# VHH binders against Homocysteine S-methyltransferase 2 (SAM4): the designs that were tried, part 7

Target 1, 325 residues: Homocysteine S-methyltransferase 2 (SAM4), of Saccharomyces cerevisiae (q08985)
Amino acid sequence: MARLPLKQFLADNPKKVLVLDGGQGTELENRGIKVANPVWSTIPFISESFWSDESSANRKIVKEMFNDFLNAGAEILMTTTYQTSYKSVSENTPIRTLSEYNNLLNRIVDFSRNCIGEDKYLIGCIGPWGAHICREFTGDYGAEPENIDFYQYFKPQLENFNKNDKLDLIGFETIPNIHELKAILSWDESILSRPFYIGLSVHEHGVLRDGTTMEEIAQVIKDLGDKINPNFSFLGINCVSFNQSPDILESLHQALPNMALLAYPNSGEVYDTEKKIWLPNSDKLNSWDTVVKQYISSGARIIGGCCRTSPKDIQEISAAVKKYT

## First folded at step 22 (VHH; from o2 with W53Y Y100R)

Design v6
Fold by OpenDDE, fold request of step 28:
Structure v6 (fold): chain B 325 residues (1-325), chain A 119 residues (1-119)
Amino acid sequence: as target 1 above (325 residues)
Amino acid sequence: EVQLVESGGGVVQPGGSLRLSCAASGSTFSEYALYWYRQAAGIERELIATINYGGYTYYVDSVKGRFTISRDNSENTMYLQMNSLRAEDTGLYYCAARTRRWGDETDYWGQGTLVTVSS
């Protein structure tokens, strides 16, 4: 094996903090791939030319994106499959069968693994249920969120990822709703057979997008006790406000002091809807150095960037991690 | 900024039909995710129908088979066709539109149109 299992690696290196990649979608968009589509960063992989033509522009772009994050110091990276649910893919692309879907996922994972090499860790990225209806930032899953069959939504992608030994970790990203969180946490090893983490979608007020507090989330986990899936490896926050992310993570740490955490916040930029451009947040309170230090103090074992973060940001994160570990 | 204006609300008997409209100002309507909400008296606002960025529709169970959300991009208008109306459908109906960019989203809301289902 070219790399130790992630759990073993972290156990053998108790002070190690892994550097995660940054805004993949952002980088792809900046490099000419239109990710503003129903399947987001899945879109380059939908074209057969991506696979049949080694000179494909999109193929080169995706490869370079991975390379740039690697060069920036990323040690664990994600597949670009946030919006690659079977629901989204089968409805919005020419891929209409489970077989074709599985082939797509296998190809994406294989390609990603080849891009990052055998010595780096790879996350199978899964977006939340709300992502397919654009609710991952509101947490509003309608009038009857408790009746949503979350498993059926996740099942195709999850089953595929569970079988893929090229993945080291499955990531449920940007979970905005307590019902969805509870559903995921209710799945035993027969459903979630690989190490996984849950990234919470948290708004600037420090609560889950649906209004659930970190304390309430912690209580849900505590109540599970020994019934919790042993593969549940990390809890954390992603796609969260840069400024509030340290305090939010600390609140999780206080409530769950023995939980390994992760954090990859947004860059802090603000989108101007009139000008349709991203603007620097003049109210950015801290540097990556300060924020990373705080994350580490709060028990973070994986630190990276989310939306609008670049390889440059990852470089700063990497430098800070090295400084404080 | 995009302005949304609902219309088509009114009083209708149980079993009747009503068609709501929501006209959007501005450009790039086709890029919006679209939503209908309703709020009954004394009850929190609830999402009842959605068109995602791919143009696919989703409904809450209480309106499935009865309500249809649609859009006309050429007219910058979204619709809610409501059939087989029930007393419990009474409420203020809001249309909403969302634009999304990585790391940020913007929501636009109408002022609401009242739907009363009464015998």
Scores: ipSAE 0.015, ipTM 0.251, lowest interface PAE 7.9, mean pLDDT 91
Fold by ESMFold2, look of step 26:
Structure v6 (fold): chain B 325 residues (1-325), chain A 119 residues (1-119)
Amino acid sequence: as target 1 above (325 residues)
Amino acid sequence: EVQLVESGGGVVQPGGSLRLSCAASGSTFSEYALYWYRQAAGIERELIATINYGGYTYYVDSVKGRFTISRDNSENTMYLQMNSLRAEDTGLYYCAARTRRWGDETDYWGQGTLVTVSS
């Protein structure tokens, strides 16, 4: 069975909330794939043995990750492409030409689609410009960020994803900078021809990592009005503080009450730098049940998890979504 | 701009070791991602190892565990330590560099150094 186009499905089902998968990078790391590298969680796909050897351990691990998120209740899942820009790949891996890069992206999308089947939605995941220089959590894009040619940076990945009909949504994740946001919002249907969302990297104090307020972001969107690409489908927050995420999402809702929203926060664990382990946060005030309820009341249409969220976390999210919708 | 010269090639028996060097002039290596390629007779040049400007390394499967890439930015030199050499490792070995500056995607190449693995 074919699935309905995502925009049509959500229009036909105005109260539906899709459950997104969790933290793929940290999940792969927990399963034994070393992801600390310039292409992050894309690393297992770089090896030709991943594709040619049906007995590849890494292939089995990635398949099991997708299956575990599906069994947990995920209805929309991501390609493992957060740090898979042409610049990052061509500088740091044996995949050095546009032809090789396009083949890599096609294989990753095909693999992901085959893992999740035809009845689930698939997001083509794109990390921010700042990820290639490790600035996605500061938003500091240098002295003249307005002069960065964001389109040229993203063009190879965008052109590939625009033509790939196995994707249902393009996700610009972890956007920390207002100039990058403005660039994405300026791209018309000739540049970005599929439904897309923008996920904001927001400081726990409620501002974009570069200091821009949620109200300023909302005003940018309002000022553009009907000039915004009609494929712009969701705005939201990802890889953000668990405890503060409901208030941050609500501030977006209040500023943009007609905007469909999404949220996928980090887990509430605290890193112990001495022991090099993640510990439960004794200051954690909320459960997934509480947080999901608040997201739904703020107008979220897609809810999942980011860093350190497991299939167990997605089970809890799925149960809460079912309860409150 | 940067000029690259490989050295250290030679004839070695199977199972042996060899260390290649790539020396730079005209610029500092600290601003470059660096690469080793090899070219066997009659086939196209293949990338075998990379080291980025922060020191992260990647190896293709055929050399992983046997070859080690490293860099010494103070001496403007990159190295390839090759262990457990096999006959199929025979070929011309090239170093290459790409600047980290945005918009400059030019690769700079050395002239190659020959490695022959034979009994």
Scores: ipSAE 0.054, ipTM 0.582, lowest interface PAE 7.1, mean pLDDT 87
Fold by OpenDDE, look of step 26:
Structure v6 (fold): chain B 325 residues (1-325), chain A 119 residues (1-119)
Amino acid sequence: as target 1 above (325 residues)
Amino acid sequence: EVQLVESGGGVVQPGGSLRLSCAASGSTFSEYALYWYRQAAGIERELIATINYGGYTYYVDSVKGRFTISRDNSENTMYLQMNSLRAEDTGLYYCAARTRRWGDETDYWGQGTLVTVSS
């Protein structure tokens, strides 16, 4: 069955909460794909053998990853294109032209759509500007972040995704810096013509990675008023501490009570940005059941998992969503 | 439940080498992510090396190029090869493990083994 447009679907079902997939990169890595590279989870798609050989191991792995998330209850899934900017791809792979780049993105989207089916929603995933310099968890964009041409960075990928009707939503994930956020929110429909959301990279202290508060973010949005892009559909938090994520989302909800929110936290492990290592966290304070309930109470319409979350985590999320909606 | 037991600690001179072992009880060792921590006197415990579920290794900068974490799933044992040891490497070393099994959210820890780097 053909899916309804996402906006329509959510409007027609005001209590519906969509279950998002989990840590794709983590799953791919666990299954043998080396995602620790400049283009991250895009790496299997760089090889021509992925496309020319139906027996490709990587092809099977990616497909199985999608299937496992689907089986876990995911209703909206992402393309594995977090680190698939033209800059990253052209500098780190044999793909050196816009034509080749567009072909790559088209293939990835097509493949993803085929994996998840026509009845599921697909997000075109876009990582932050800071991702290409590994700053998505620090928010440190240098001494002059206001002078960064964010649009030029995003333009190739954004233009491609804007034209692809197999995508239902564009996701700006893990935005760690207020200047980047402002840039994205400044783009009108001519630049950003498809429904999109912004996921904020948030510190455990409840602020954007660069130190910006949720209240300040809310004020930025409020100040835009009617000038805001009508395609701006969701605001939320991702790649955030599991334990702190409910309170953080609630703070956002309090500041923006009419905004549809989304949340997909990490599994509970803590990433040390200084040491660049994931730390085991034995202090998981809440269950998925509790956290999901809180998210829903805070206006979340999309809930999933981020780094190091598994299909089993998504299954728990799915169960909780069904319980409370 | 998994029990972890460290061994191989001792006294070594600067520039020397030491190999730590962490033996895990139970089954399905391959399903665990593995970690080495250390704690120097008066200092907070720090993570120094990991093997994730996919078998990829990660190190803190202070041990990169000197320490190697590895695992033998057939023996249910994790290792830390420490080369070019320095005085600042002195401390109690802990192994830890985390399973990907749903429902088991407990991190398992060893009791630690002491490493002393001294002239």
Scores: ipSAE 0.005, ipTM 0.265, lowest interface PAE 11.9, mean pLDDT 90
Fold by ESMFold2, fold request of step 28:
Structure v6 (fold): chain B 325 residues (1-325), chain A 119 residues (1-119)
Amino acid sequence: as target 1 above (325 residues)
Amino acid sequence: EVQLVESGGGVVQPGGSLRLSCAASGSTFSEYALYWYRQAAGIERELIATINYGGYTYYVDSVKGRFTISRDNSENTMYLQMNSLRAEDTGLYYCAARTRRWGDETDYWGQGTLVTVSS
């Protein structure tokens, strides 16, 4: 069966919570793809052999990642395009022209859609401006962030995603800076003609990475009122502290009680520098069961995982969503 | 964990050149995105250049075309080549590093090296 438009589906099913996939970049790294590069997790798609060789090892790895998240219970999944801005691609890969770039994006979306089928929702993932300089966890965009032309940076990717009917939602994730947030919120339907969400990168102390408070963010949204692009469908938090994320999401809910929310935190694991592996965190105060319950109480409609969340984590999220909805 | 030490600062005339170095100990640079910041007197530190672990570089407008960031992973060293120096470039220059491990949100900082551009 063909899927309903996402906003209509959720409106028709007011208690439904969709399970999102997990940390694609770290999953690909764990499966042997070297993601330490200027396009991050998009790197396997850059090689023409990925597309032309049915025996491509990277192609098999990416397909298996999607299948593992689907089998874990994911109902909405992302394209692997966190760091796939035209600037990042054209300056750091053999893909240089806008035509070549559009072909890359079309192929990634087609591939992702083929992996997940027609009954699952697909997010066109867009990382923040700060991702191309690895500043998304500080929000430090230099001395005059208000002078950055964010639209010019995002434009090629946005124009491609706006036209692609295989996408159900555009996601601006890991947004760490108030000026970038304001820019995205200023874009009307001529710029953003598809449903979209904004995921905030929030410090464990409950402020945006650049220091802006959740109350200040809520006030920006309230001041815009009816002028906000009607395609703005969700606000949320992603790649944030596992233990602190329920309180952060609740603070957004209290400030914007009518806003549909989403959340996908990092796992609670810690890195062991001697063994070079990620280990369970003894300071992990919550389980996925507890965290998901709290997210649902705060009005979350999409729940998943970000960095280092595996298909096993998604299984736990899916079980909790079924239990509490 | 990683310790960073800058060197190469000094006094130069306007229009001159200077090369800063940032050496790492305790960890390998290949795992890090690397940065140069500068701090003029009475002003907050400002980002001026970055080079990520894949070699992508970014420069703020005030230094673009004059400064070049580079890395030598075999020597565990990052460099900043500064050409066409101006009085406005005077300040304390810091190197910084950030790991690609998303759960580790720590920036590591050097102690700084002073650059004075004076006629």
Scores: ipSAE 0.206, ipTM 0.617, lowest interface PAE 4.5, mean pLDDT 87

Design v6
Fold by ESMFold2, look of step 22:
Structure v6 (fold): chain B 325 residues (1-325), chain A 119 residues (1-119)
Amino acid sequence: as target 1 above (325 residues)
Amino acid sequence: EVQLVESGGGVVQPGGSLRLSCAASGSTFSEYALYWYRQAAGIERELIATINYGGYTYYVDSVKGRFTISRDNSENTMYLQMNSLRAEDTGLYYCAARTRRWGDETDYWGQGTLVTVSS
């Protein structure tokens, strides 16, 4: 209600960098919600008791997560809908019809908006095709990925989000595959009528998870030129290695200097396969201060955290953004 | 097409246990998400438990902690272990399946097996 449209706000404030929230799925997991399931972090919203019982423990946990990110300095936040495709929800939960699914999405967006207030920006988060089949970190979509009907997979969630004026931006997160990227870029304004971004899932060696180079991705975008949907507002990287992310973003900046960018990497924690736990990375080459400074110099307009980034990480990001803008 | 047959229903005392089975024929069960529904007299069927083709389970609140859904793909069967049964658990219990194949949203249903919780 009180906020300017996102494009207008950024145009009016050309040096502004918005602080995004952190890793919602891992935060909910750390707070006791079992997120290892086909709908990931959306799981608490599936139970009707979440909505009908004002004393729901899960409701309190989700509210506290949003509040903690807000207090840490987040200015743009995501709906908790990374793995909330109609296919995933209708196959694996009691929410079985399109009507029930639309009601679920409306409730999640309303809940998120109520948590963050009217003066913060809200992203409608959409995970990749790979999230349904747990291939988002490999980009391996099988033998004929060009023949996958990505639009039909995304359509119910996308049609809902396109109509919801409580959202300010649609985010296609963690895109790991060139064919999925090309499909999204092929959709015109009749399909994607609201501002949107594409976040790339990039291997530590600087290539998309399926092996496509950043140069090839940039060339695809340049070759499309004026045919690209004008609602395409940002390109970026997410769910990427903390230490490699500044170089990856700079490579995108050099190849696409007029493209507004965003970045939200994973934390620098290292997984111990023997103990099956995440440990602090004692060999960390960068700090949030250093990384944010580099992102800003590479033209990033939205900066946050992805997997295993906490409100404390967002507080550090917020401090760095204030320092360098 | 898959055909489903429930078995194991019967009369049981409150607090008792019962194990329902859902046998499949005509297709490989591993390619299906599977469901248990129940229907009390005069109301619509309600979903009570799901198990997907990878083994993930979900339970509605009214049965959580008391019922366990499981599958044995080598025997083409799904089970519902029902413990701590209550009078309100009385009803017809249906198994259902939906293929993982893209674009096919058809649900296949069994005929139902009656569970009566009475003493």
Scores: ipSAE 0.082, ipTM 0.588, lowest interface PAE 6.8, mean pLDDT 87
Fold by OpenDDE, fold request of step 28:
Structure v6 (fold): chain B 325 residues (1-325), chain A 119 residues (1-119)
Amino acid sequence: as target 1 above (325 residues)
Amino acid sequence: EVQLVESGGGVVQPGGSLRLSCAASGSTFSEYALYWYRQAAGIERELIATINYGGYTYYVDSVKGRFTISRDNSENTMYLQMNSLRAEDTGLYYCAARTRRWGDETDYWGQGTLVTVSS
């Protein structure tokens, strides 16, 4: 194997912090791919021309995106499969069978691996249940979120990723609801057989989007004790406010001091939910240098960027990581 | 439960335009994802356009850049603006809807409206 298993690598290098890539969707959008669609950044892969035509413009764009993040210093990157659940894909695209779906995922993972090389780590990205109904930023899962069969939603994508040796880590991103979190954490090794992390969708006020506090989340994890899936590798925050992210992560660190954390916040821009656009935020309080330093102090082992972050941001993150580790 | 009724189909020449409508019953139209399908003679029905729960749209490659799906929640109506029509666009067009309610896999369908593109 060209690379050590991620868990082993981090154990052998206790001060190592991995640099994650940035806003993939943002980069694709900036480069001409309309990611504002039901399957988000999966969209270029839905077209057969992406695969059948080596000169495909979208193919080139995706490859260049990966390359630019690599050049910026990313050491771990993710597949563009945030909104690539079977539910989302089958409801919104002509792909309607599990066979077609599995083929799609396999192709995406293969392509991603080929783009980043064998020495870099690859995350299988999984968006939250709420993503398919566009509520990952509200955490509103209806009147009876406790009755949602989250496993059935995740099962097709999870089963595929569990079998794919090209993936090093499975990422449950932007989880906004405590019931979903509890569901994921209830799955044993038979369901989650690969290392995985959970990224929390946290409001600027420091609570999960559904109103759950970091302390409550910590208690859920503590209550699991030895029953927790041994593959649960990281807890962290993503797609969160840049300015508040350090304090939020620190709150998790204080509550769970032995938990390896991760953080990849937004660039600092503010998303207008009504206009569905990002607005400049003149109130960016800190530099990446400062924020990264704080993340590291809070036990972060993976640091990157989320929405509206660019290869330039990743470069700054990379520089800061090198400086403080 | 929602009843859907398509309208706006007809005969047009190649390069022409049509606007299809899909009127929905009920008061919770905004809670549904919306779809346009079409079925040509001797061919399986196919998805051509989608508006998901967040209002994001999807188009199959064959209609991309020519067709526009939209909705007016105040009127409980979905639309399909079809421009630069081609002979291969000929078929029966169906609107469909699915609620975001968990566990409800029911699709609601209209009766269809015929679009014929012929010189």
Scores: ipSAE 0.723, ipTM 0.884, lowest interface PAE 0.7, mean pLDDT 94
Fold by OpenDDE, fold request of step 28:
Structure v6 (fold): chain B 325 residues (1-325), chain A 119 residues (1-119)
Amino acid sequence: as target 1 above (325 residues)
Amino acid sequence: EVQLVESGGGVVQPGGSLRLSCAASGSTFSEYALYWYRQAAGIERELIATINYGGYTYYVDSVKGRFTISRDNSENTMYLQMNSLRAEDTGLYYCAARTRRWGDETDYWGQGTLVTVSS
C-alpha cells in the first residue's frame, strides 16, 4: 500500500499535522471556470467533454489546481464535491438517475486520486443540507429542522463514498445547524462505515450559525458516550472567520480535550449573506504562522484553508506546520 | 449595550390583529438573537417566538400560524404580528435580545407592552 490508513498514520505519528488544501472553488473561478451556477464547482464535471477530451480546458484547469496545492505542501486534499449532492445534481443537470450520479462521483474521485497520487490522502467532500438551500451560513432550516430527514439527503453521496476505497476520509463540511449535527452523529457504523469528520459553520461570536454554543455541541458528543461512531475522527471548523478561528477552536479543545480537531478558515474575508459575495477584510489581525501555532496548541491534526484561500496561503500554512511540529 | 422599547399594545377584540414593535438602540442589532415573551396575570413569563442568531424563526405551539416574528435590521426594530387573537393571548408582552460570545450570554429586556383581548 502506497500510504498507511489515515488513522494508523496519525496514531503512529502523534505530532504529525496534515496540511489540507485551500479554496478549490475560488481557484477554479479565478482560473476561468464559472462556478456561480446551481451545482457550483461541480459544473466542470457535468460536461462530457471533461472526460472524453484530454484537451479540455476545464480538465487542465482542475488538474493544475490540484497540482498547485500539492506544490504548496498539501498532504490531504478534497474532492470537488461540496455541492454535488444527488438532490442538487438531479434537479439542475441532465444527470437524473442514481446510476448516472454514481458514475459521476466515481469519475470525480478517480480523477482526483489520479491528480494527487497514491501517497496523498483524499477526502470525500460533502456539503450540508444548507448548501442545497443556500443556508449554510444562516443555519435556518425552516420551522421544524428536527423533522428533516437529513439521512435521505446525504444517503446517495454517502453510500457512494462509503464504498470507494480511494477515499481516506469523508468530510461533512460547514454544518450550521445542531439538528443536522445530531443526525450525523446518530449514524452508526452500518450507515457511516468509513472515517469521517464534521466541520462546523461557526459565527464570529463563537457559536454555531443557529446559535448553539461549542459547549452545547460538546455536551451532545459527551452524552453519546460509547455510542458514538468509532469512525468519528475529527471535529473542527471550516469556512469560519480567520481572526476568530483560533479562539473558537480553543473553545472546542477546552470542552473536548481528547478530540482530534481540524481547522480550515477563510482567508480573512467577510461573507455578505445578503449580497452573496466575499468582501475584503482589512482587519486581518494574525498571520498564518500565528494562527497555525494556535491551532496546533489546540489539538488540530489537519489544517488548511477554505474560501478565498490560495496555494500561497497553503504554502504559508505548510511552512508554519513544519516549524511547530 | 442595547436598550429595548416595546410599542403597539392595546385593546383588541377576539379575532382581531395587532402589531407590536420593539425598537433597539445601538448599531449591532443584527448580531443578536431576538425574542418575544408574554406574561399573563398570575402566570410565569413564557417564551412565544424567537429569531435565532442565524435568522431562524421559532414559535410555541399556542401561537403557531397566528403570530409572526420579524426583524428590520436597517431600522433596528423587531416586530410581532399577531393575528386571530384570542382571550388567552392577553398579557404583558416583552421583547428581548441576546448576545453570545465565547459561551457568555447577555440578555436585554424591554419594559413590556400590554395586550388585552376582550369583547
Scores: ipSAE 0.000, ipTM 0.285, lowest interface PAE 12.4, mean pLDDT 91
Fold by ESMFold2, fold request of step 28:
Structure v6 (fold): chain B 325 residues (1-325), chain A 119 residues (1-119)
Amino acid sequence: as target 1 above (325 residues)
Amino acid sequence: EVQLVESGGGVVQPGGSLRLSCAASGSTFSEYALYWYRQAAGIERELIATINYGGYTYYVDSVKGRFTISRDNSENTMYLQMNSLRAEDTGLYYCAARTRRWGDETDYWGQGTLVTVSS
């Protein structure tokens, strides 16, 4: 059968928690795709050989990444579009016009849907404005972030994703700045006509990367009240500290107890600055089992992984979700 | 470990021009997004310009049209060309670098170079 609309499915299954995929960018890098570029993990899709050559090595790598996450238990997965804004693509690749850009996005969504099938949910992933200048982990947008026209930055990608019925949810990931958050929350149904979520980039001290507190964020949402776009479906945290993420999510739950939540933190690996490699964390305080249990207790409905999370991590998340739901 | 050294600061009259340099050692710039920040006395450092590892730029409104950021990866050097200088541009100018490799959340900072705009 065709899948139910996401909101209906979760309402019909109140104990269900969907397992999200993991860190696509770092996973592609581990498989040999050089993702350090202005379009990040979208880079393999830029080459026409990806689309025209059934034997493309990059095509096989991306397809196997999706398959590995599916086999690990992922039930909702993302398009590989974290840094695929029109600005990033048109200024840094041969894809220049809106028509070419829309074709790229359509192909990426079609490819992703074909990889995951019709029974899984698909998120249209949108990274923050700060991603194009690598400021998503500081939230530092300059002295006057209120003057940034966030809508014009996002508009081409939003207009495309709003029309694409192969997507089930739009995800604004890694939002590090209160003015960007306020802009997204100000957009009505004419701008955001599909279900969407906002994932916050939160410092390990429990504040948004720009310093805004979780209580201040909750107050912004409360002040909007009935003005809030009814398509706003989830609030959450992503690409945040593994160890601090359960407490951060709980603070959101306490401030907004009726808000559906989601979480997908970074893995607990430790970067060795001398060797310049990632190592297992011998001082890791929590397991995925513990963290997932806490997320479920805080009301999370979607749980996955962000940076450096592998299919093995998703397998652990899936097992914990099954255990505690 | 990338190390950054700014140079080119000095005293200049209003309306004048100055060119700052930021030289890197210990690593190549090609994998880094690069930044200029400035700090007036008693105020937090503020971002003023960025140039990504592909060469594309962003400027905050206060410097747009007057300042130009550029990079020369073969010399491991970033530049800030500052034209039409004003008294408000006085401050310490820092370069910064950030790798796109996720999980290395460290920004690397230079020591700063002083720019004074006065008659």
Scores: ipSAE 0.323, ipTM 0.693, lowest interface PAE 3.6, mean pLDDT 88

